VH-VL binders against Type II restriction enzyme TaqI (taqIR). Designs and how they scored, part 37

Target 1, 262 residues: Type II restriction enzyme TaqI (taqIR), of Thermus aquaticus (p14386)
Amino acid sequence: ASTQAQKALETFERFLASLDLESYQQKYRPIKTVEQDLPRELNPLPDLYEHYWKALEDNPSFLGFEEFFDHWWEKRLRPLDEFIRKYFWGCSYAFVRLGLEARLYRTAVSIWTQFHFCYRWNASCELPLEAAPELDAQGIDALIHTSGSSTGIQIKKETYRSEAKSENRFLRKQRGTALIEIPYTLQTPEELEEKAKRARVNGETYRLWAKVAHHLDRLENGFVIFRESYVKSIELFLQKNAPTLSGLIRWDRVAQEALTAP
Below, E stands for the ipSAE of ESMFold2; O stands for the ipSAE of OpenDDE; V2 stands for 0.75 times the mean of E and O plus 0.25 times the DockQ between their complexes.

## First folded at step 22 (VH-VL; framework fv_masavibart)

Design f6 (from b2 with heavy chain D54S, light chain E58S; at its last fold request DockQ between E and O 0.93; V2 from the best seeds 0.00; counts 0 for: pae E 2.2 > 2)
Fold by ESMFold2, look of step 22:
Structure f6 (fold): chain C 262 residues (1-262), chain A 121 residues (1-121), chain B 110 residues (1-110)
Amino acid sequence: as target 1 above (262 residues)
Amino acid sequence: QVQLVESGGGVVQPGRSLRLSCAASGFDFDYYGMYWVRQAPGKGLEWVAVISYSGRNKYYADSVKGRFTISRDNSKNTLYLQMNSLRTEDTAVYYCARDLYWQSEYYFDYWGQGTLVTVSS
Amino acid sequence: QSALTQPASVSGSPGQSITISCTGTSSDVGGYNYVSWYQQHPGKAPKLMIYEVSDRPSGVSNRFSGSKSGNTASLTISGLQSEDEADYYCQSYTSSSTDVFGGGTKLTVL
């Protein structure tokens, strides 16, 4: 709701709009050469928060992806050498670098998407939102504070592949808390309605995703962002339900109760 | 690690019933559509049935419609196939399979090992 | 017939490239991009190799590629290896009935 929050959102959206998504997709989509688990020393999340989550800075600026990757790489030459020696002996550093570059690009796009939700929330909503690396370590993208309670959120893409059902670390650490799944799709409402017509069992589900998609917007370069109506609908949902929410609140309940209203 | 384990196969006479189970682990079962696909001995793959992630919607191949019922118990991470009025042409290995993505209908990402059903007089 | 047509067998030598065809109609392969390919070794369950005509799941070698033209989809395996010896099935969505599999192609590595 503050002028600082609105400025941060506009600056971040300008950054997102500046990305040459077509070139990045062409370059990285076919490259899946680095599939090993990354050791903690190579984890890009601290760097992504450092360079892209600047909600409290007076005049933030954001690195392009190439510069971000160069900084990440150069800070980690020793652990990179160890990783390459273990899994890629005999390969050139250029070959491994490109594989990691492609992998980190996919991670960055995911993180930029969740940060847009958070920047939009700060600019449009009254309930306070907290995003931090410590919360990410608990398995949530942000924490939203309501009167008398707090609710975690996770942004979930329709194409998400999930692990075995186990209790989320955030839910385990804070008894009586709730975690809501925030649905997100790269498909347009029109594409989803067409899929609904052809579906055997998912017609209702694809139409629900189409309602979600109506609350999303596409920048000129194709990056999908959250409209103001999205975050305000989630805020209203929390204001109505937070005292009674507990455990995992699934994406389809969130979509149906928050995102299908006119 | 994603696992699908079928059970309940066996030898039965024509006209009888059998219930197959598929125990799922290593993923959030109740987010995914699930399938049954069968393979007669020495033959190719034949799609049998699909069920939505919630269990609310089901669809069947014409060859089994009215005789087979797909169902799921999301609290037990288990998929079922109730096979009634079995015929000799139902003899096959039955696989359960998972959608590639949440609520996809088009691609079979993980498959179980299969369970053999033999329908013979 | 609603079944997709595949050759019964294909063979190649190690290091060569081979292509397996999957011919349907405008109601399936020709009309939609919901085509997938599965590899099945003897006694084992199928494995997804290609989806959406040409996309590879994570963990599938880039030696496997997919394409389509008109009513025919193709799976190409380059740098053929002995482990590639298996049955291969195409599958497609159809507008008129259930999803359909091809009859399968046995690939022999000579």
Scores: ipSAE 0.629, ipTM 0.827, lowest interface PAE 1.6, mean pLDDT 87
Fold by OpenDDE, fold request of step 23:
Structure f6 (fold): chain C 262 residues (1-262), chain A 121 residues (1-121), chain B 110 residues (1-110)
Amino acid sequence: as target 1 above (262 residues)
Amino acid sequence: QVQLVESGGGVVQPGRSLRLSCAASGFDFDYYGMYWVRQAPGKGLEWVAVISYSGRNKYYADSVKGRFTISRDNSKNTLYLQMNSLRTEDTAVYYCARDLYWQSEYYFDYWGQGTLVTVSS
Amino acid sequence: QSALTQPASVSGSPGQSITISCTGTSSDVGGYNYVSWYQQHPGKAPKLMIYEVSDRPSGVSNRFSGSKSGNTASLTISGLQSEDEADYYCQSYTSSSTDVFGGGTKLTVL
């Protein structure tokens, strides 16, 4: 089980490393055509799990993004037509396709980041981790099981922009359960330290992010992934505190209490 | 949807005090830094103050330092600006604004509609 | 504190492209990539249009673009529309830990 998990992690990291992030960024960054919520039948999450969450496979293979998108598109011609007619009447299919491609790429990157955390966890930690589309529907990225409880996790990016205030569905349904925010940043510790020096009110906060950044690694192509030290720190935190945890555990608390040392 | 609603503006004499409020909704208020920005009638924009998401750290423009106090109550999703020793040059529409990201200090992402403060003898 | 320098006014016809300049110093526009642009219609609050020199918030038209060279940042509006008529302000962060705005530019659509 441990060997399989390690192999899965390595294979997934090779996949991540193969991505031409610069080209994708140049292509998709300026495209914000499709920003509305997608109907259920166009939700890419199930397909993303199908093609990229393969924790139980001995030799997992991961699709390139273009192939993934083509597959996603071809399976959904009818609902896509309805979607286009409803929201993009008079627009070309090519125009909308490119918009959706950009949208799905952004979603994929987020999910790949999430999956890396999960793959790393399975490879390095003892506590069981559960990942499934159904959990995402509840507003969490994964569920970690301890002897006495289950804790939800949600990756939170430094550049996160919340435009809606609502209680997390997971927390609503399971009173007494804990949800921990997993801080994630694309910045280096050095960059964050420099920002801390220039900051008016967020100096300490940037330094806290710097501590987080020490638990992250950057692939050659620029993809930022989780180090073993990250997940082990979180596991230790949960082993110590899970029985007493309830509600939302904010990123800054997690960073301070779990990720204080590189 | 993100909403910011300022209140507390009015007409006051020089030397007097006034307290502005900004009611926030539609986002996680306690994760974001908040700002006050003002605009004198027919003039441009001027940054006034910033407060961290926790309320622990504050910073002010030189023009208001020592006279104005920015604060927040995260339990009420409300931002405040206590203005003391008001001057005629403080006459302006006062806007509250939200930061772009959690730890950004450089941008004003969302703005309220503002509240007018008039300081006149 | 010294404001960033913008032209007082610019004008263009529908469908045309216009550019608004914002000139600062090495201590603000030239020193950092913390340049932003705001649109303000009469009697309305400012709206963020561009941040970090060239990035657009969600919901902002791709007709708006930003760039920077040296101490001068630029806002370009392509395919000019009547609704674009407004005041535009540039903003930057200074080495003295202050936010600074330009004087504003009135855009008229002819």
Scores: ipSAE 0.775, ipTM 0.886, lowest interface PAE 0.6, mean pLDDT 93
ESMFold2 (binder alone), look of step 22: mean pLDDT 91; pTM 0.918
OpenDDE, look of step 22: ipSAE 0.664; ipTM 0.854
ESMFold2, fold request of step 23: ipSAE 0.515, 0.563, 0.566; ipTM 0.778, 0.803, 0.803
ESMFold2 (binder alone), fold request of step 23: mean pLDDT 91, 91, 91; pTM 0.919, 0.917, 0.917
OpenDDE, fold request of step 23: ipSAE 0.754, 0.682; ipTM 0.880, 0.855

